VH-VL binders against Acetyl-coenzyme A thioesterase (ACOT12). Designs and how they scored, part 4

Target 1, 210 residues: Acetyl-coenzyme A thioesterase (ACOT12), of Homo sapiens (Human) (q8wyk0r340to549)
Amino acid sequence: CIHWDISKQASLSDSNVEALKKLAAKRGWEVTSTVEKIKIYTLEEHDVLSVWVEKHVGSPAHLAYRLLSDFTKRPLWDPHFVSCEVIDWVSEDDQLYHITCPILNDDKPKDLVVLVSRRKPLKDGNTYTVAVKSVILPSVPPSPQYIRSEIICAGFLIHAIDSNSCIVSYFNHMSASILPYFAGNLGGWSKSIEETAASCIQFLENPPDD
Short names: E, the ipSAE of ESMFold2; O, the ipSAE of OpenDDE; V2, 0.75 times the mean of E and O plus 0.25 times the DockQ between their complexes.

## First folded at step 2 (VH-VL)

Design r4 (framework fv_roconkibart)
Fold by ESMFold2-Fast, scan of step 2:
Structure r4 (fold): chain C 210 residues (1-210), chain A 121 residues (1-121), chain B 112 residues (1-112)
Amino acid sequence: as target 1 above (210 residues)
Amino acid sequence: QVQLVQSGAEVKKPGASVKVSCKASGYTFTSYGMNWMRQAPGQGLEWMGWINTNTGNPTYADKFQGRVTFTLDTSISTAYMELSRLRSDDTAVYYCARDTYYYGSGRFDYWGQGTLVTVSS
Amino acid sequence: DVVMTQSPLSLPVTLGQPASISCRSSQSLVYSDGNTYLHWYLQKPGQSPQLLIYKVSNRDSGVPDRFSGSGSGTDFTLKISRVEAEDVGVYYCMQGTHYPYTFGQGTKLEIK
């Protein structure tokens, strides 16, 4: 985990995006599951499992990007999030969030402090990026009510296919501290991932009116 | 039950174009990358590039950039390789092959039967 | 481009005896994820190439255990513990670490 430093905000935000693109570009992803056209890939490195989830979505890429990059709306479709509140606007495209997770089996709930970095496609490109990484903020220290958890690298890559459809890819390389939210075995993790992905797709294809 | 079936042999004149098809069956077409290779008579294998079957995005080896085009028809699980401005040294057997890893690594677990393209005047 | 060099190019072997093929790359084949994308293919006479070994040492499904791969970095070896008649063909090493992917020139294994 990296300490947040305002004097290096642009560099840290760019590093966040770079880390997600490097994760997505890794070789060795193996197909684990394909359910209702939702594809799940896994990558095992030094006993750490990374997950990649992908689906063709009947929604314009720019709209999916807008919806997925607004983490205040994450609890509307993701049952693993109770609240997502903006701590600070680092830039137009980079924000710091405080996230809280549900209570499981009367254990203390988990919380996270993350940097979310958003990037539109480069000229002649078709991919939107939403990168997420945990950071250490002295202004939001760990509290006794929560177990502070870590996302090492996660996010969305959204590929425009045509004006009305896109492919949404979600990647996650995370610490073991949030594993209980994905069940205790591979079958349970896959089911949890499938349900969350299905909820996300429904949200993207039936967005709230504002 | 995985099969890759390619189109039949072709004879072309220099300057013409050829389009080879590769029809996949027995698996989810869009879950695996498709690669193209060629082999000139009595020579070794040469990689031409690959296409992401889900996004449709191709990656071409520099040697073929500008002359080769990879396309897909996902409704019939078919990949295409079109090579233009043919030369006599393009005479080869052309292969499609499935990469076991979606983003690629060169692990080609299934290959098409090959398509002989002969370029002669 | 990464140059893949195989040795020997011609390998006459007595049936039932062991065979060994060397493959060297002009640069390291270790990718940034820690994996080494060095694979071995066999092309039997009149057939398409077949995957034999992937990522240095892993046998593809259905490949007999008499085939083994080893090596690291830039030096790799394919071994056949006891050659059978069905093993006749051209063996290729191939790297998938760097674009463009490249093959060795091939080693023709023949029964003498």
Scores: ipSAE 0.006, ipTM 0.552, lowest interface PAE 10.0, mean pLDDT 85

Design r5 (framework fv_roconkibart)
Fold by ESMFold2-Fast, scan of step 2:
Structure r5 (fold): chain C 210 residues (1-210), chain A 120 residues (1-120), chain B 112 residues (1-112)
Amino acid sequence: as target 1 above (210 residues)
Amino acid sequence: QVQLVQSGAEVKKPGASVKVSCKASGYTFTDYYMNWMRQAPGQGLEWMGWINPNSGGTTYADKFQGRVTFTLDTSISTAYMELSRLRSDDTAVYYCARSDYYGSEAMDYWGQGTLVTVSS
Amino acid sequence: DVVMTQSPLSLPVTLGQPASISCRSSQSLVHSDGNTYLHWYLQKPGQSPQLLIYKVSNRFSGVPDRFSGSGSGTDFTLKISRVEAEDVGVYYCMQGTHWPYTFGQGTKLEIK
């Protein structure tokens, strides 16, 4: 986890994006399941689990990027988010968010403070990036009411195929604090990921009427 | 030079199991995935799954899930494919083939094939 | 599952003449990493398949330059500029972008 420093915001944001791209480029991903043409891959290195979820969606890449990069809309499709509120706009493309999660097994809900960094494709490129990682922000310290959790490295890569379709890939280098929460219990983590992915796809292909 | 050498032809009765071996040489066995394919007489190629020799992780195509098992003996750079509860429509040539990056990269070297005949 | 459709299924060719094989996928084969995992294999009579072209257009080691691959998205082509006797066999396209990996039904190239 990194301490947030306003004077280094550009470097920290670029490092966030670079970390996601490095995660996506790793070798050794193993197919775990395929349901409704949603593919789930896992990569286990020592005691750390990474997950990669991929689907071809009938939505323009730029629209999917807009919807997925706006974390205030995350609770509309992701049942693991109760609230997602902007703490600060670091730049047009980088925001700090405070996220709260439902109460599950513990007496306290979990919360997260994250940096979300968004990047459009380079000229003649066709991949959009949304990178997420936890940061330590002194103005939003851990609270007795929440269990502060950590995202090591996560995000979306959205690859434009044509004017009406794209490939959406979600990556997450999970910490132990997040994995049991997704699963709800001992062996249900892959089912939880499948259901969340299906909800995301439905949201992207049937966006709100505005 | 890379080569994959498979075990010899097998004739089995319906309900039996068969175990095909694939011995690798000429490269570091744990650096590449081992894929398994089959081809029924006069038919096209069908992907069965892969095993990662570095982790032991396996992926099976849904059609074979529950009947096929991929295993390894890294000390002799050998992969195995065991198919159980054989049916007559399992008659095919079975191939092993090497690939990089969880199988999305091309299968660049193939074994010579093992004919498995299932008949009463 | 991604369906791979090849045409023609049978391709009689005169020695020294060019040949062209088409492969179409039911979904785009562009991966999230920017690569297109579309590969071409040749299976000579009585032999194992052998890799000819990987990732659309890259010739595998030892493959003559008379073989070339092209295409993007869902439409791919394998071309042989001058067919030789050793080119006889069944050609398969394969996609490795979407799980499960799938092959086309094959194109049998025969000398007239």
Scores: ipSAE 0.000, ipTM 0.436, lowest interface PAE 16.7, mean pLDDT 83

Design r6 (framework fv_roconkibart)
Fold by ESMFold2-Fast, scan of step 2:
Structure r6 (fold): chain C 210 residues (1-210), chain A 121 residues (1-121), chain B 112 residues (1-112)
Amino acid sequence: as target 1 above (210 residues)
Amino acid sequence: QVQLVQSGAEVKKPGASVKVSCKASGYTFTGYYMNWMRQAPGQGLEWMGWINPNSGGTTYADKFQGRVTFTLDTSISTAYMELSRLRSDDTAVYYCARGPLEYSSSYFDYWGQGTLVTVSS
Amino acid sequence: DVVMTQSPLSLPVTLGQPASISCRSSQSLVYSDGNTYLHWYLQKPGQSPQLLIYKVSNRDSGVPDRFSGSGSGTDFTLKISRVEAEDVGVYYCMQATHYPLTFGQGTKLEIK
């Protein structure tokens, strides 16, 4: 986990996006589940598990990008998020968030401090990127009430298909703190991921009014 | 009824170690954090850290890091606090106290009776 | 470390009269989740501390309604509307927003 340094914000934000694109380009992904055209892939490297979830969505790519990059709306569709509060607007496309998660396995709830970096397609491209990683921020230190957790690399790649549809891909390179959560029921967590993905798709296809 | 019963008073020489026990009853031992505090004679309270009996996970206050160790014996619902390299200013009453997981163990609803540890020649 | 300062340190009070204890923290106790983790304990002579109030204003089970807590940010107050003989002891505030958890120096309440 990297210390946040405002003098290096552009470099750190670009690194965040590059890390997600590198994760997405890895080979060796295996299909674990396909339900309602939601595809779940896994990549196992040593003791680390990465997950990739993909679905064709009946929503314009630019709208999905806007909705998925606004983490204050994450709790509306993702039951793993209790709250997402903006700590700082680093730029129009980069924000620091404090996230709290529900109590799980009769332990303290978890919290995260993350950098979310969003990017529109490169010139003549059609893929939007929303990258997430944990940072160390002195103004929001670990607290006795929460287990501070870490996201190594996660996010969305949103590929425009036509004016009314896109392919949304979610990636997560699970940190050691998150991996044990799934160790006891590897078959069962895929159902949780499927349900969260289905909720996300429904949210994107039926977005709330501003 | 909830009860925390601590071991009896100890007298130790400087440089020795002391191990205080805290036996819980009247609740599910693994459902609550166990916190440790101390109070020097006539002084205020000082937090030392906590242990989660369900996971064995510990957090130590920086002042005690390297000298204190929290352990468990879940078969008898007992938590232990071991403090090493004792100094005269470690003379205090040591308390265990229960913290509820639901409220992130941020407060202590039941306390043990205290164990006086005296460090002298 | 967050320093907790109580005032007064000694509080003589007449039976049946109100009492008020102040607790100030060296930095804000509001966590980024919006909660304020400030708690009050009473230690009666020769006894272990007991919880009175948690999260600024919530009474623990069995605590009489004559006890109330209030405050925000860095300034907190514990009030007893009608002091009874059993209320004698040392009152401590505690913050649990920041590591390490820290206590105030204590306020000794005595019947005069």
Scores: ipSAE 0.005, ipTM 0.548, lowest interface PAE 10.9, mean pLDDT 85

Design r7 (framework fv_roconkibart)
Fold by ESMFold2-Fast, scan of step 2:
Structure r7 (fold): chain C 210 residues (1-210), chain A 124 residues (1-124), chain B 112 residues (1-112)
Amino acid sequence: as target 1 above (210 residues)
Amino acid sequence: QVQLVQSGAEVKKPGASVKVSCKASGYTFTSYGMNWMRQAPGQGLEWMGWINTNTGNPTYADKFQGRVTFTLDTSISTAYMELSRLRSDDTAVYYCARDQGYDFWSGHYGMDVWGQGTLVTVSS
Amino acid sequence: DVVMTQSPLSLPVTLGQPASISCRSSQSLVHSDGNTYLHWYLQKPGQSPQLLIYKVSNRDSGVPDRFSGSGSGTDFTLKISRVEAEDVGVYYCMQGTHLPYTFGQGTKLEIK
């Protein structure tokens, strides 16, 4: 987890984006599941699991980018998020969020403090990026009501295909601490990912009015 | 200018391996998949497979599975096709071509930019 | 594998006259996403193939409007309304719906 330092905010935001691009560029992904045209890949490196979920979506890339980069809208389609509130705007394209997750099996609910960094494609490119990672903010310390959790590297890459469609890819690099959870719930994690992906696609193709 | 430039002609002995390169310029390399095709002298086109340039994940036609390997060097926007255990009937012009598709699940949108081709001759 | 059959294999045409090439697939090319991934390519003598038409009827950038594609399911047609000298070469249909992707055997268009 990285300590947030306002003197390094541009460097930390750029490193967030670079980390996601490096994760996406890794080789050795294996197909784990294919349901309703939603393709799920996994990459196992020692004790670390990375997940990649991909789908062709009937929505313009720039619209998907706007919707997926606004984490205040995340709870509308993702059942794993209860609330997403902006802590601070680092820049027009980088925000700090406080996220709360639902209670599971009578455990304390989890919370996260994350940096979300979004980037439009370069003039001759067609890929939008939304990168997420946990940061340590002294102003939002851990509290006894929540289990402070960590995202090492996650986010979306959105590739424009034509004016009305795009490919949305979600990546998540999980720490060793998350593997026992998935190992104990393997029969359910793929279904949960599939259902969340389907909800996301429906949200992107039928967005709510602003 | 969007273009794909392939490596030069090769002459190989039966049983050897050949590695053909395809260097992209004028566009974002990782935004398009890369297809590989071949054409034996006087014959039609045959699809060999493709590679997702963003992830490096290849898909091979069954006929070539186990003999062909697709790789990337994204730092120089270059794709590679290596064909091993060469036979005389592998003599062909080999082409790379870009496509907007990233995976067979997204569909094949048509190959709008092609390399100039690399003649590989397999002879004793 | 999906077999793509083109006819005719040899097409002699007089300059300025129309030309038509047929392509038939051994199974439906309608993808589960509702798209039909049938493409047409032209290979001029000594050159790499070039894309003419993608997804049945869409003309690639820079392709003259005298080229048109049509069809559905398993039966597809490429039409040239007025053949020009630059149109000589081998035309290939290709399916991109089923792996492995497959090409027709080619139709050689020549001026008589």
Scores: ipSAE 0.000, ipTM 0.426, lowest interface PAE 18.2, mean pLDDT 83

Design r8 (framework fv_roconkibart)
Fold by ESMFold2-Fast, scan of step 2:
Structure r8 (fold): chain C 210 residues (1-210), chain A 119 residues (1-119), chain B 112 residues (1-112)
Amino acid sequence: as target 1 above (210 residues)
Amino acid sequence: QVQLVQSGAEVKKPGASVKVSCKASGYTFTDYYMNWMRQAPGQGLEWMGWINPNSGGTTYADKFQGRVTFTLDTSISTAYMELSRLRSDDTAVYYCARLSDYTEGFDYWGQGTLVTVSS
Amino acid sequence: DVVMTQSPLSLPVTLGQPASISCRSSQSLVYSDGNTYLHWYLQKPGQSPQLLIYKVSNRFSGVPDRFSGSGSGTDFTLKISRVEAEDVGVYYCMQGTHWPRTFGQGTKLEIK
């Protein structure tokens, strides 16, 4: 986990994006499931599990980007997020969020403090990026009400196909300790991820009114 | 006409620092990442890192982390590369180059700055 | 880091004859967006490198059509259909798919 430093904010934000792109480019991904054209891949390294979820979505890339880059909307479609509140605006494209997760097996729910870095496609490019990583903020220390958790690297790559469709890829490189939130009571983390992906797709193809 | 013009050759002693400038013209300076490469005499090219002139954010290759610093002066469309604690094996021609949004390659390069490190 | 291996390292060619340079990567260069970030540069004697071919097979502006690039995955080729005097120099392949960006060791093309 990296301590947040205002003097290095731009560098940390750009590094967040590059880390996600590096994760996406790794070799050795194994297909875990393919249901309704939702592909789920996994990559296990030491005690860390990485997940890659991909689907062709009937939504313009720029719209999917707007919806997925606004983490305050995450709880509308993702049952693993109870709340997602902005702590600070680093720039128009980079924000610090406080996230809370549901109580699963503990007396205390988990929380996260993350940097979210958003990038539109480069000139003449067609890929939007939303990168997420945990940071240490002295202003938001661990509290007795929550177990502070860590996301090493996660996010979305949204690739425009045409004016009405895109490919949405989600990546998460996380510690095994975070897996209980994806496992659920109904048979494993892969089913939970699959159901969350389906919910996300429905949200993107049928977005709420302004 | 896109041009990247670098500062002149430098001769430094081991342990010193060197600061190379790269002045851009013919395009909007803040629209393109500026990358730095070096080439030891008779050897190949080595990527050092980049700076994003829109944000000031930097990425350094692991080999140079802690010794190199990229900075900007957007008022004069100039990027800088400062390499500290110089060693004899830092003798090289240092290049700045623009990363193209379209090609994703380095489409325009500075003329190079020879840095010689000798005692 | 991804290792880029070029062959041959020295390429003597007769004027007007074809030339071919190989570049192999230690890992696949296909990125998650479907693009392959493999580029070719030419460094003429005493000059800065210049972009020749980008994303495997696309000629950069002003590059003559006698230059062509091809390949996929880990194996790439740069071809010159008929070598001219101005083609002398060192050719480098570079990958941009994996951090950090890495270059091949270079292929020196000389007229014999």
Scores: ipSAE 0.000, ipTM 0.443, lowest interface PAE 17.7, mean pLDDT 83

Design s1 (framework fv_socazolimab; at its last look DockQ between E and O 0.03; V2 from the best seeds 0.00; counts 0 for: pae E 18.3 > 2, unsure alone 63.3 < 75, placed apart)
Fold by ESMFold2, look of step 3:
Structure s1 (fold): chain C 210 residues (1-210), chain A 123 residues (1-123), chain B 109 residues (1-109)
Amino acid sequence: as target 1 above (210 residues)
Amino acid sequence: EVQLVESGAEVKKPGSSVKVSCKASGGTFSSYAISWVRQAPGQGLEWMGGIIPIFGTANYAQKFQGRVTITADESTSTAYMELSSLRSEDTAVYYCARDRYYDSSGYYPFDYWGQGTTVTVSS
Amino acid sequence: QSALTQPASVSGSLGQSVTISCTGSSSDVGGYNYVSWYQQHPGKAPNLMIYDVSKRSGVSNRFSGSKSGNTASLTISGLQAEDEADYYCSSYTSSSTLVFGGGTKLTVL
């Protein structure tokens, strides 16, 4: 896990975004589910499992980007998130969040401290990026209430199709330590992913007023 | 409850070093920061630096970079602050304090303090 | 000099209110959501009064904290003799380091 260092903000932000783009560009993604507007892909490499969830959304890409990059809104659609609180508004493109998750299997709930880095497309591009990775902040140490957990590389790539629709791709790189759990539960896990993706589509197509 | 007990007062000559200890009891020593704050006679509080034992990472105020070393020993639940190249201006009370403690009610800065260690630099 | 500026002294009469300011030199060095306030009586360690700008740390509701822009404020109402002490603000810089204000001596007249 990488220590947050404000003097290296730009390089840490770029590294966060580049890691997500490299994950998305890997060869060997295999389709494991296709249901309506949702495709689920997996990639196995070196005892790690990565997931790619592709969603077709009837919403302008710039709106989806705005909504998905604001993690304070994440609990409105993602049942895996209980709270997302801003620790620091570092810049327009980078924010630090403290995230709490629900109790699973009667264990302690997990928490996270993450850097969210976002990018608008270049002048002639059509892709928005929201990259997420855990960082170490001395000001937010682990606590006994939660199991401090880690996101290695995750985030969204949002591809404009036309002025009223986009494709949202979610990526998550999972560690080898959790691979046996996912392998043994893929059927149930896939259904949970499909339900979360459907909730995300509804949220993006019917955004709340703020 | 957390309790912080510092080592005893020190009298030092200019050019020497001092190492102050801060023994913690109660709570989980590795899960919060120990910070060092000094106060010269008649002067204000001055943060020197701190450490989170589980991460092993120490941060220092710019003024003390190169002269201060902050360490922690989890096996004894003790933090240390060493200040080198002492001058008369380093005469002060040196406090350790818990920082960055988090519970269900929120996040607390400096909620427990040691009793203070007086360091006198004179020849 | 401290990156957080406090007045050197402030005074008030018994029963009155007083406000102590704490102003950051820039948004890069003055943390706004982590401002805390400490009271220190002579010969004693500091005591945490207010954290996260406005949250009381087990102290009387006569003590209140607030923030506007780059300035945090500690207000003490209904002044009592025991309120005579030094008061410090503190915040994290954007580099995850910490700074104290220069301190304010409160004199109760």
Scores: ipSAE 0.000, ipTM 0.413, lowest interface PAE 18.3, mean pLDDT 80
Fold by OpenDDE, look of step 3:
Structure s1 (fold): chain C 210 residues (1-210), chain A 123 residues (1-123), chain B 109 residues (1-109)
Amino acid sequence: as target 1 above (210 residues)
Amino acid sequence: EVQLVESGAEVKKPGSSVKVSCKASGGTFSSYAISWVRQAPGQGLEWMGGIIPIFGTANYAQKFQGRVTITADESTSTAYMELSSLRSEDTAVYYCARDRYYDSSGYYPFDYWGQGTTVTVSS
Amino acid sequence: QSALTQPASVSGSLGQSVTISCTGSSSDVGGYNYVSWYQQHPGKAPNLMIYDVSKRSGVSNRFSGSKSGNTASLTISGLQAEDEADYYCSSYTSSSTLVFGGGTKLTVL
């Protein structure tokens, strides 16, 4: 996890974006599930498992980009998020968020402090980027109420197909702690993942009123 | 309160199959790994395999490959372990255990256990 | 796939300290910091005591974990009568499996 330094905010934010692009560019992704508009890929590396969830969305790419880059909206469609509050607006395209996860009885819910960095396509490009990674923020230290979790590298790549549709790809570098359950058997995602993806698609195609 | 509640005791004949269930309550299910660990009378703990419901894939100890099947139903927050071709040496208490899922560099296994299911294999 | 090596039994007097070793290989204990320790009383399910080699899971600070090379160790200081139990180590393996030790019976004299 990277310590947040405001004096290095530009480099940290750029690094965030580049890390996601690098992850997406890796070789070896294997299709593990295909359900309607959703395709799931996994990549197993040494001590690392990564997931890629591809969604075909009937919404303009720029709209999807705006909706997905606003993490305050994440709890509306992702059940893994209870709350997501802006800690700091670093820039127009870089924000710090505090995220909380579902509360567990007789257990501590997880929380996260993340940097979200969004980028529009370059002149000749058609890909929007929303990169996410955990940062250490002194103003938001770990709390005894939560288990502080970390996102190493995650985010969205949004590819415009036409004026009214796009491909939304979610990437996530998963913890090594889950490797015992995937070795040699990387096939298939559960209904939960598919439902989350479906929920995301529905959210993007039918955005709630602001 | 997080609880893992397993199905009742089983008495089986050699060659038959047994399916044990483990229902989780008091917390989330999909984001945790469920492992199955057995313990023969007077013997040690033996890891059989595990599943992460959100991924839907299971991994098994080599010893049980081809003979054990671990599944999970997220809608009911229940994990299952089916062991086929039962033998007398499969007589044991079978535990389900929860492995805490987190993204940090660590491993927090088996913080919660079921009460155990006794499976007796006898002719 | 072989179990980690633990002494079959250890004993100590009240108030003393004992150490239980857990020896594996570079493919498990020596290769990762994913060693856990469990306490099991007769007729009960195991209880997680230590995880990630040295992190306590809501247990007394009398319990501590360490690792050197391919050997992890559980140290119990200030032995109490209730510490009498079986103790198991576990580790993640390079084969993406979990493995337990053979267990150690601790007798408090």
Scores: ipSAE 0.023, ipTM 0.564, lowest interface PAE 5.7, mean pLDDT 89
Fold by ESMFold2-Fast, scan of step 2:
Structure s1 (fold): chain C 210 residues (1-210), chain A 123 residues (1-123), chain B 109 residues (1-109)
Amino acid sequence: as target 1 above (210 residues)
Amino acid sequence: EVQLVESGAEVKKPGSSVKVSCKASGGTFSSYAISWVRQAPGQGLEWMGGIIPIFGTANYAQKFQGRVTITADESTSTAYMELSSLRSEDTAVYYCARDRYYDSSGYYPFDYWGQGTTVTVSS
Amino acid sequence: QSALTQPASVSGSLGQSVTISCTGSSSDVGGYNYVSWYQQHPGKAPNLMIYDVSKRSGVSNRFSGSKSGNTASLTISGLQAEDEADYYCSSYTSSSTLVFGGGTKLTVL
């Protein structure tokens, strides 16, 4: 986990983005399912399972980027998130969030403190990036009412195809503590991931007015 | 009708660099992942690294880390492999190959290959 | 990272069967990763033949793949003259990279 240090905020934010891109570039992804053109890949690395979800979406890439990079709207489409509140705007492209998750199996609810780093395409590029990872903030320590969980590396890569469509790819290389929120074993996960992806697509193609 | 077309043969001096191109046609370039594989005369295949063009990030085999750079230009549907600090042992045929594609029939790694680019390192 | 172990050569007569082995470790071939097989004729690029137990579309039913423990196998039945080629196996690794076997030259007698 990264210790947040304001003197190194640019370096920490850039490393967040780089980690997501490195995860996406790994070899060995295997297709787990394809339903309604939602493709789900998994990558098994001994003690960790990574997930990659890909779908062509009928929305402009810049709009999908705006919607997916605003984590305060995450609970509107993702049932695994109860609340997402901004702790701090460290720059216009980097935010610290406090996230809470539903209670599962009579355990305490879980929470996360994450850095969300968003990047527009570089010149001649067509891919937007939204990278997420857990950070340690002394100002927001673990509390007795929550089990502090960790996102090792997750996020979205959104590739523009034309002015009205894009490919949205979601990656997650997560700790075991958050796995129970995906409904159990690998077979149950596939269905849960498919339903969450379908909800995300519906949200992106029918965004709320704000 | 996916086709990968590589640049022409190169003769280089020790210590120089070489940059080989691989132009993709047919299908959607954004659906590609491209790997580079080399084969020295009379020897086997050796994976060097690969890139997912739409993500702009490459990964490399440890042997080549620090000496190889793989890039892609989506506007021209072209991937590149640049190898620096050349030695006679780098004399080989360099192939590009599509290493990730899924369709309704299945998933196939290295399902299409370029014709190969011969690089000779000689003084 | 290390090359997978294949026999340098194998031979068989027209109409017979041959099996080419590909041996690695638990960090590559050994149950975690699918193995692919490639055929290469002299002067040409490799062609994908098999991914794990699945044939590439258009590949003859005479080719089949299997895997047990740390060893994958390519079996070619009903040998034909055009099967004479070099064959390479490949596996993903636990470090999320790729590795090839040393290659096997098949001679059809």
Scores: ipSAE 0.244, ipTM 0.693, lowest interface PAE 5.3, mean pLDDT 82
ESMFold2 (binder alone), look of step 3: mean pLDDT 83; pTM 0.879

